# Ledger of designs, part 1: VH-VL binders against q9umr5

All scores and structures are predictions.

Target 1, 268 residues: q9umr5; the task's number for its first letter is 35
Amino acid sequence: SYKPVIVVHGLFDSSYSFRHLLEYINETHPGTVVTVLDLFDGRESLRPLWEQVQGFREAVVPIMAKAPQGVHLICYSQGGLVCRALLSVMDDHNVDSFISLSSPQMGQYGDTDYLKWLFPTSMRSNLYRICYSPWGQEFSICNYWHDPHHDDLYLNASSFLALINGERDHPNATVWRKNFLRVGHLVLIGGPDDGVITPWQSSFFGFYDANETVLEMEEQLVYLRDSFGLKTLLARGAIVRCPMAGISHTAWHSNRTLYETCIEPWLS
Unless a header shows other numbers, all headers, positions and changes below count from the first letter of the chain; antibody chains are not in Kabat numbers.
F, E and O are the ipSAE of ESMFold2-Fast, ESMFold2 and OpenDDE, as the mean of both directions, binder to target and target to binder. V2 is 0.75 times the mean of E and O plus 0.25 times the DockQ between their complexes.
[cut] stands for letters that were removed.
Atom coordinates printed by the task and the answers are left out, and those that the model quotes come from them; centres of patches stay.

## First folded at step 29 (VH-VL)

Design t29
Fold by OpenDDE, last read:
Structure t29 (fold): chain C 268 residues (1-268), chain A 122 residues (1-122), chain B 106 residues (1-106)
Amino acid sequence: as target 1 above (268 residues)
Amino acid sequence: QVQLVQSGAEVKKPGESLKVSCKASGYTFTSHYMHWVRQAPGQGLEWMGWIDPKSGYTKYAQKFQGRVTMTRDTSTSTVYMELSSLRSEDTAVYYCAREYYDFWTGYYFDSWGQGTLVTVSS
Amino acid sequence: SYVLTQPSSVSVAPGQTATISCGGKNIGRKSVHWYQQRPGQSPVLVIYDKSDRPSGIPERFSGSNSGNTATLTISGTQAMDEADYYCQAWRSDTVVFGGGTKLTVL
């Protein structure tokens, strides 16, 4: 039988958004038990990411317990960060494939519609004043805001991304790395036509340097230092990169070609 | 403005089938999913399923699996709901409801048909 | 299955505040919608995404949620507000309705 699939939605999203994905899985892998977690949907997705991690953990623990052979995670957009954090804090997870579906894994630094909605008077260049404040960190979007021009503020004020990346020293860094490395495969999906994830390479752990030049995963300090296990995962062939052009951010979970090419192979 | 106009009331016998239509206007028909919800006399709202007018994909409530069929005609912007093997318990007002989607607010029903009363009696 | 629980009935005097609850596990972490259904009429959306009002819905209607309870509040209740009210949420690719609450304006 197929391993259970757990799906986590993105910002301002809901479990219902994955109705096509469910259909695809049922068609290609009949009998698969798919659980789309329906917590923190809509505006509730703005809650602090650690709060979301705890909520989602409560939901996934029973599922994992009933699946001794393991489970697959499909985590979309902001959900990809939630899932990575889940896998970092859980010392007993049994995730075979972690599919990161167009997630800002290395953070976000762009003027997107969701930023304009939340901070209508703020621009990318000055959002650090808000996001790296105590009240700013109460919003999920700010938890993975990664300003390349204010690295010191990011490292010191980011209460989520900097920690799960191991960019800021903390007592749990070694354990979280160990836990995360329990994954069988890390499948990274994204593309240049996303339009939301900025830079789009963030879905592959690429990101801006201080001159806003996009560097690849292998050039990142988190990789070079193996702070949360990326270098180790790559070395053992556990990282899969699946870039695809021509897909907008809201279409990653509904595109059939994308499913067949980047998702389906890892559900067996 | 958005309008959902349903077919008229029907009287059926047990074992027969009902087929209710919902004609949509005032918006792009294929851009919104359509749901069917019924309400037995004096009872609450009961979700039956949805159809994607663009693809024809459907999802039915487990209770109605094997007995309900939702279809659409894009040329007439009409959705149909057929329920077979009728029983007295299927007596209800049947509603079509348009699913609205907004990136910021998610999914909800912003428009409803006027309802179609179907009475099943021997 | 996910269940939304509503009281069967709520009574309020004109001008007073009516409160209708919708119970569900962790509903405070979910988007909830509310529909009004007057006798012999179709449901009408009155609150969406927890607390937003559609155009044409009076400001006396408001929504909130916390913990395991979503709440529809009608301040300054009027006779025209007498109706059945249903909360609604999504569970995966399915719809969940509350059992409905009959609001009587005395």
Scores: ipSAE 0.512, ipTM 0.818, lowest interface PAE 1.2, mean pLDDT 94
Fold by ESMFold2, last read:
Structure t29 (fold): chain C 268 residues (1-268), chain A 122 residues (1-122), chain B 106 residues (1-106)
Amino acid sequence: as target 1 above (268 residues)
Amino acid sequence: QVQLVQSGAEVKKPGESLKVSCKASGYTFTSHYMHWVRQAPGQGLEWMGWIDPKSGYTKYAQKFQGRVTMTRDTSTSTVYMELSSLRSEDTAVYYCAREYYDFWTGYYFDSWGQGTLVTVSS
Amino acid sequence: SYVLTQPSSVSVAPGQTATISCGGKNIGRKSVHWYQQRPGQSPVLVIYDKSDRPSGIPERFSGSNSGNTATLTISGTQAMDEADYYCQAWRSDTVVFGGGTKLTVL
């Protein structure tokens, strides 16, 4: 009776990280087929996002085929960008709810302390030198790095985010928009105490201008031009915003109140 | 200096229950999940379940659902595993294992208890 | 559900290289961990996340994943390396161990 749920994990993550979310779904929606995709876990999550999109596409096709009435996506952190790209490139997806769980949908411009394994010093203002090169774009983090002070380099170098946002001309823009607009609901979840997603409003398609002032979704050029369908979705009443304070980045999928408030209503 | 010290070997009869303790030291007890893994003589490792010492929540392997209970006492930094309705097939060494998580390398068991041999015979 | 397969035994001469395989669907895209268990002792982590070594594990231990196979390699094998070796992966809400491989050094 319940639509199947497909879960996509984030950077340096694995399917095991979602064990609490699985239990919550089992308690409230017993009998739901839940698949937590177990690809690109750990350090494999640094592979180029287009490679990840292809691998996850191959995994979701049979699940969607077995559920002609539709499926739901719950996509966490970096996984939310993978899922949005999936919705754009799949002309045959049947996703009802796309639940974006603290995902950097407009990009990331945050503290690089979690990158110390790669970069021993905080590099927020300087990471663009690495990321906006062909070599940097071979790493997932750089595929969505969005330095508001080097927007010209971002627009030229981005192999992923600028394309799925429709910020750079490409031949697939019209088809990708059409495919994305077939989603039933876009559920945006995030909050000010996340500590990793920067600005945290990126989870709601907000982002910095050149002065590091956050412009909300409706103030973004990609929204105003309706580049990939956000304005159309909002006008349909298909965008749900569910902010919640007090949740750190690693706790979104293990907080019962967050689940009950922001996720559970969308798992029919 | 993480240490996991388990209770001593036990001999049980079929139909009885066993209860093994695992006392943790050298770290913040509530910061890491604890798992139980058993190993029958001459056999491989078999996962039984986990407990979150902070919340007391548990997950059990399907094979043991209904027979196993895992609990903890945060004041003594101790986890317990109880297995009821014992059978001769439950003869094994029972290990506690600490779950470690690192953002870069993921989840693994970084520390194991010394093991507790439980023999089930009449 | 998800299964990890290992050969039951591997024999090598001292000083030679031992290779222990762990087969699993898409294992090249997963984090795999390796444990050594000497007779009568608890398991000890020797490789985590495919190829990383904990402190105290000799450099002769290495690991790799590709396709459907994870591999533990022990170069310059010593008599003290004689043990059972288990691969391990995570599967959503469960833990999966391989069946174990007995390494004999003769």
Scores: ipSAE 0.085, ipTM 0.656, lowest interface PAE 6.7, mean pLDDT 89
Fold by ESMFold2, last read:
Structure t29 (fold): chain C 268 residues (1-268), chain A 122 residues (1-122), chain B 106 residues (1-106)
Amino acid sequence: as target 1 above (268 residues)
Amino acid sequence: QVQLVQSGAEVKKPGESLKVSCKASGYTFTSHYMHWVRQAPGQGLEWMGWIDPKSGYTKYAQKFQGRVTMTRDTSTSTVYMELSSLRSEDTAVYYCAREYYDFWTGYYFDSWGQGTLVTVSS
Amino acid sequence: SYVLTQPSSVSVAPGQTATISCGGKNIGRKSVHWYQQRPGQSPVLVIYDKSDRPSGIPERFSGSNSGNTATLTISGTQAMDEADYYCQAWRSDTVVFGGGTKLTVL
């Protein structure tokens, strides 16, 4: 009797990472069909995000078709951007709860271990030279890289984030907004001790201005212009914010208190 | 550097229980999950389950649910696997395997114990 | 459930290249690991995350995957490479092994 749950993992991740989350769901919602998509695992998670969206779309279509009453999405880290794009490009999605688990929804601007691994001579201050190039946009990290000091380059070069945010005009913008707004609830989860998502408020659609001062969701231009539907969702009470301190980036799906507080109520 | 040393071979009768130990050294014991994998004579590898040595939490393969128990002793850096209600088809070599995880490379088994032969015969 | 399919055996002459396949739905988009098991010994990791080689594994061992097939390749095959080879992937909170491939070097 519970809606199926579809789980989408993050960067350098796999379906195995969610073993604790599956246990929690099984305990509180027995009989729930939970599918953790096992695509783009490990370094395959670096493929362009539009390629990942296509692959994940192919996987979710039959699940959604067999559940006409709807499904829930739990999408972790980079996976939350994949899921938001799915909600925009699928004119036939039936997602009730979209649970965004510490995802860089407004982008990333952090010197992280995976940046050091991929670009060992680069730092966040100079990564825009790589990311805002056609070659750089072939990597998922660069698809949501958002340098607040080179916003003009971001707006012109981003092949993914600027598009799904409606920050650049394109022929599908109106349809994508309409599709996104069909979601029942948007549940935003994250916290100050994440250590990877930078700023951590990106998980709540906050982000840096040019002085690296964090502006919250309601202060963002994409919210004020309602470019992909955030203002509309908030006005109808469809946005749930569930911040929690004390959780590192890799622990969001293995914390029982977080599950019980922020996830469990939305798995109808 | 990393070393997993298992207890010695055993002979058991049907209906009894086996208990195999795996002592870890050369790394921080609580930082890596430990898995148990068995191999019947002439057969392939069969995953049995894992234990998180930090918390003691476990997950078992469905086939073994209700018969297998995995425990650990952090003071001796040792994991244990106990299989009850033994049958002749439980004759196998039992391995412990260390789960390696890194954000960049993901999950795999980077170190295996020497194996423990358990023979179940009437 | 998810199944990994391997041929039961592969035979090569010394010095030739051996290829061992591992079939699985969408395996090209998964992390795949390979283990070598010599007779009477425990498994040893020879390839992880599709194509990476642990320290101490000869460069003649390589791996790749695409589509529905992962492949372990051993170039310049030697008699000491005669062993069983297993592919492995993760499924949710569980582990899947292939059935194993016996490599014979004649």
Scores: ipSAE 0.006, ipTM 0.575, lowest interface PAE 9.2, mean pLDDT 89

Design t29
Fold by OpenDDE, last read:
Structure t29 (fold): chain C 268 residues (1-268), chain A 122 residues (1-122), chain B 106 residues (1-106)
Amino acid sequence: as target 1 above (268 residues)
Amino acid sequence: QVQLVQSGAEVKKPGESLKVSCKASGYTFTSHYMHWVRQAPGQGLEWMGWIDPKSGYTKYAQKFQGRVTMTRDTSTSTVYMELSSLRSEDTAVYYCAREYYDFWTGYYFDSWGQGTLVTVSS
Amino acid sequence: SYVLTQPSSVSVAPGQTATISCGGKNIGRKSVHWYQQRPGQSPVLVIYDKSDRPSGIPERFSGSNSGNTATLTISGTQAMDEADYYCQAWRSDTVVFGGGTKLTVL
């Protein structure tokens, strides 16, 4: 039998958005038990990510317990960060494939619809004033806002991304790294036509330097320092990169070709 | 203006099948899922399933699996719901409901058909 | 299965505030929608995404949720507000309705 699949949605998203994915899985992997977690959907997805991590943890623990052979995670957009954090804090998870579906894994720094809705009068260049405040950090989007021009503020004020990345020292860094490394495979999915994740390479742990030049994963300090295990995972062949063009952000979970190419191979 | 116009009332006998139609207009038919919801006399709303008019994919409530079939005709912008092996408890008003989607607000039903009364009696 | 629980009936005097509850596990962390159904009519959306109001719905209608309860509030209740009200949420790829609440305006 196929391992159970757990799905986590993104910002302003819901479990229902994965109705196509469920159909794909049912057709190609009949008998697979798929659980799309339905917590923190819609506006509630703005809650602090650590709160979300705790909520989702409560939901996944029973599922994992009933699946001694392991489970697969499909985590979309903001959900990818939630899942990475989840795998970092859980010392007993049994995740075989962690599929990060168009997730801003290295953070977000762009003028997107997300930004306009939450901060209609703010520009990308000035969002640090809000996001790196205690008030701003109460919103999920700010928890992974990564301003390359204000690195000091990011490192000191980011209550989520900087921590799970191991960019800021904290007492759990070693343990979180150990926990995350329990994953069998890290499948990174994203593409240049996403239109929301900025830069789109963030889905592959690429990101801007101080000059807004996009550097690849292997050039990132988190990789070089192996602060949360990326270098180790790559070395053991556990990282899969699946870029795909022509897919908008809201279509990653509803594209058959993408599913067959990037998701399906890892559900066995 | 969005309009959902359903077929007329029907009287059926136990064991027969019903087929209700829902014709959509005023919007792009294939851009919205269509749901079927029924309501027995004096009872609440009961979800039956949804169909994606674009792909033809369907999802049925467990209670109706094996007995319900939802289809669509894109050329006429019409969705159909067929329920077989009718019983007296299937007497109800059947509604089609359009699913609305917004990136920011999610999914909900913004438009409903006028309802189709189906009476199952011996 | 996920269940939404509503009181069977609520009564209110004209001009007073009516509150209709919808109970569900972690419903405060979910998007909830509300539908009004007057006698002999089709359901009508009155609140979506917890607290948003569609165009044409009076301002006296509002929605909130916390913990395990979503609430539809009707301030200054009028005779025309007498109807059945249903809360609705999503569970994976399925729809869940509450049992409905009959609001009577005394």
Scores: ipSAE 0.486, ipTM 0.811, lowest interface PAE 1.2, mean pLDDT 94
Fold by ESMFold2, last read:
Structure t29 (fold): chain C 268 residues (1-268), chain A 122 residues (1-122), chain B 106 residues (1-106)
Amino acid sequence: as target 1 above (268 residues)
Amino acid sequence: QVQLVQSGAEVKKPGESLKVSCKASGYTFTSHYMHWVRQAPGQGLEWMGWIDPKSGYTKYAQKFQGRVTMTRDTSTSTVYMELSSLRSEDTAVYYCAREYYDFWTGYYFDSWGQGTLVTVSS
Amino acid sequence: SYVLTQPSSVSVAPGQTATISCGGKNIGRKSVHWYQQRPGQSPVLVIYDKSDRPSGIPERFSGSNSGNTATLTISGTQAMDEADYYCQAWRSDTVVFGGGTKLTVL
């Protein structure tokens, strides 16, 4: 029988958004227990990411306990950051495939409609003034805002991303790396036509340098220093990269070709 | 601008089938899911299922699985709901409802048809 | 199965505040929507995503969620507010409605 699948949604999203993905899994892997976590949906997805991590942790523990041979995670957009944090803070996770579906793994630096709605007088060049404050860090978007032109403020103020990336020293860094490295496979999915994740290569642990030139995963300091285990995972052959063009941000979990190519092979 | 116009009231006998139509106008028909919801006399709303007009895919509430069939005709912008093996308990007003999605506010029903009364009696 | 529980009826004097509850496990962490249905009419959306109002819905309608309870509040209740009210939530790929609450303005 197939391992259970746990799905974690993104910003302003809900468990209902994944109804197409549920049908794809049912068609190709009949009998698979799929749980789309029904927490922090809609506006609740703006709550601090550590609060979301704690809530999702409480939901996944009993699922993992009932499946001693392992589970898979499919984590979309902001949800991919929640899942990566889960892998770091859970000493006892049994995740085989962590499938990161167009997630801003190295952060976000883009002017989008939702940022204008939430912060109407801001643009990406000055949003650091809001996000890198105690008030700003109470919003999930700011927890992974990554301004390449204010790296010192990012490193000092980030309550979430800089910590799970091991970019700022903290007493749990070694334990979090050990826990993360217990994952069987890291499956990275994204593409150039996403339109929201900026740069789109953040879904593959790429990001801007100070000149807004994209450096790929293997050029990032977090990879080179192996700060949370990316270099070790790559050396094990445990990282899968599955880019696909032509998919908008809201369509990743409702595209059959994407599912069949990038997701289905990893749902053992 | 959005309008959902349903077919007229019907009287059916137990064991027969009903088929209700819902013609949509004022928007791109294939861009929104359509749901069917029924309401027995003096009772609350009961969800029956949805159809994606673009693909034709459906999901039915477990209670109706095996008895309900939802279809659409994209050339006429019309969805259909057919319920077989009728019982007197199936007497209800049947509504179509358009699913609306916005990134900020999520999913809800923003437009409803006028309802179709189906009476099942001998 | 996920269940939304509403009281069968609520009575309020004209001009007073009506409160209609919708009970559900962890509903404070979910998006909840509210519909008004007048006799012989189709439902009309009055609150979506916990607390948002569609255009044309009076400001006296408000909503909130906390813990296991979602609440629709109508301040300054008028005779035209007499109707049935339904809460609604989503469960993965299906829909759940509350049982409905008849609001009576006496």
Scores: ipSAE 0.033, ipTM 0.619, lowest interface PAE 7.8, mean pLDDT 90
Fold by OpenDDE, last read:
Structure t29 (fold): chain C 268 residues (1-268), chain A 122 residues (1-122), chain B 106 residues (1-106)
Amino acid sequence: as target 1 above (268 residues)
Amino acid sequence: QVQLVQSGAEVKKPGESLKVSCKASGYTFTSHYMHWVRQAPGQGLEWMGWIDPKSGYTKYAQKFQGRVTMTRDTSTSTVYMELSSLRSEDTAVYYCAREYYDFWTGYYFDSWGQGTLVTVSS
Amino acid sequence: SYVLTQPSSVSVAPGQTATISCGGKNIGRKSVHWYQQRPGQSPVLVIYDKSDRPSGIPERFSGSNSGNTATLTISGTQAMDEADYYCQAWRSDTVVFGGGTKLTVL
């Protein structure tokens, strides 16, 4: 039998958005038990990511307990960060494949529609003033805001991304790394035509340097220092990168070709 | 203005099939999923399934799987729901409901048909 | 299966506040919608996305949720508010309705 699949949605998203993905899985892997977690949808997705992590943890624990052979995670957009955090804080997770579906894994630094909604008068260059404040960090989008021009503020004020990345020292860094390394495979999915994740390479742990030049995963300090296990995962062949062009951000979970190419192979 | 106009009341016998239509107007037909919900006399709302008018994809409630078929005609902006092997328990008012979606507000039913009473009796 | 639980009936005097509960696991962190159904009529959306009110719905209608309970509140209840009320949520790619609550205005 196929391992159960757990799906986590993104910002301003809902479990219902994955209706096509469910269809694809059912068609190609009949009998698979798919659970799309329907927590923190809509505006509730703006809640602090650690709060979301706790909520989702409560939902996945019983699923994992009933699946001793392991489970697969499909985590979309903001959900990818939630899932990475889940895998970091859970010392007993049994995740085989962690599929990060167009997630800003290395953070976000770009103007998007959701930023305009929350900060109508703010440009990305000024968001550090808001996002790296105590009240800004009460919003999920600020939890993974990564301003390459204000690295000091990011490292000191980011209450989520900097911590799960191990970029800021904390007492749980070693344990979180150990926990995350329990994953069988890390499948990174994204593409240049996403239009929301900025830069799109963030889905592959690429990101801007101080000159806004995009560097690859292997050039990132988190990789070089193996702060949360990326280098280790890559070394043991546990990281899969699946870039795809021609897919907009809202279509990653509803594209058959993408599913067959990047998702399906890891659900067996 | 969004309008959902359903076919008229029907009387059926056990073992027969019913087919209710829902004609949509006032919006882009293929841009919204359509749901079917029924309500037995004196009972609550019961979800039957949805259809994507654009692709024709459907999802049925487990209770009705194998017995319900939802289809659409894009040329007439009409959705159909067929239920076979009718039983007395299938006596109900059947509603079509338009699924509304907004990035900020999510999914809900903003428009309903007037309902179609189907009576199944010997 | 996911279940939404509503009281079968609620009674209020005119002008008083009516409260209708909808119980469900973690419903406080889910999108919940409310529909009003008057006798012999189709359901009408009165609250969407927990607390938002559609155009044309009186301000006396409000929605909230916390923990495992969503609540529809009708302040200054009027005779015309006598109806059945249903809460609704999504479970994956399926729809779940509460059992409905009959609101009687005494």
Scores: ipSAE 0.473, ipTM 0.802, lowest interface PAE 1.3, mean pLDDT 94

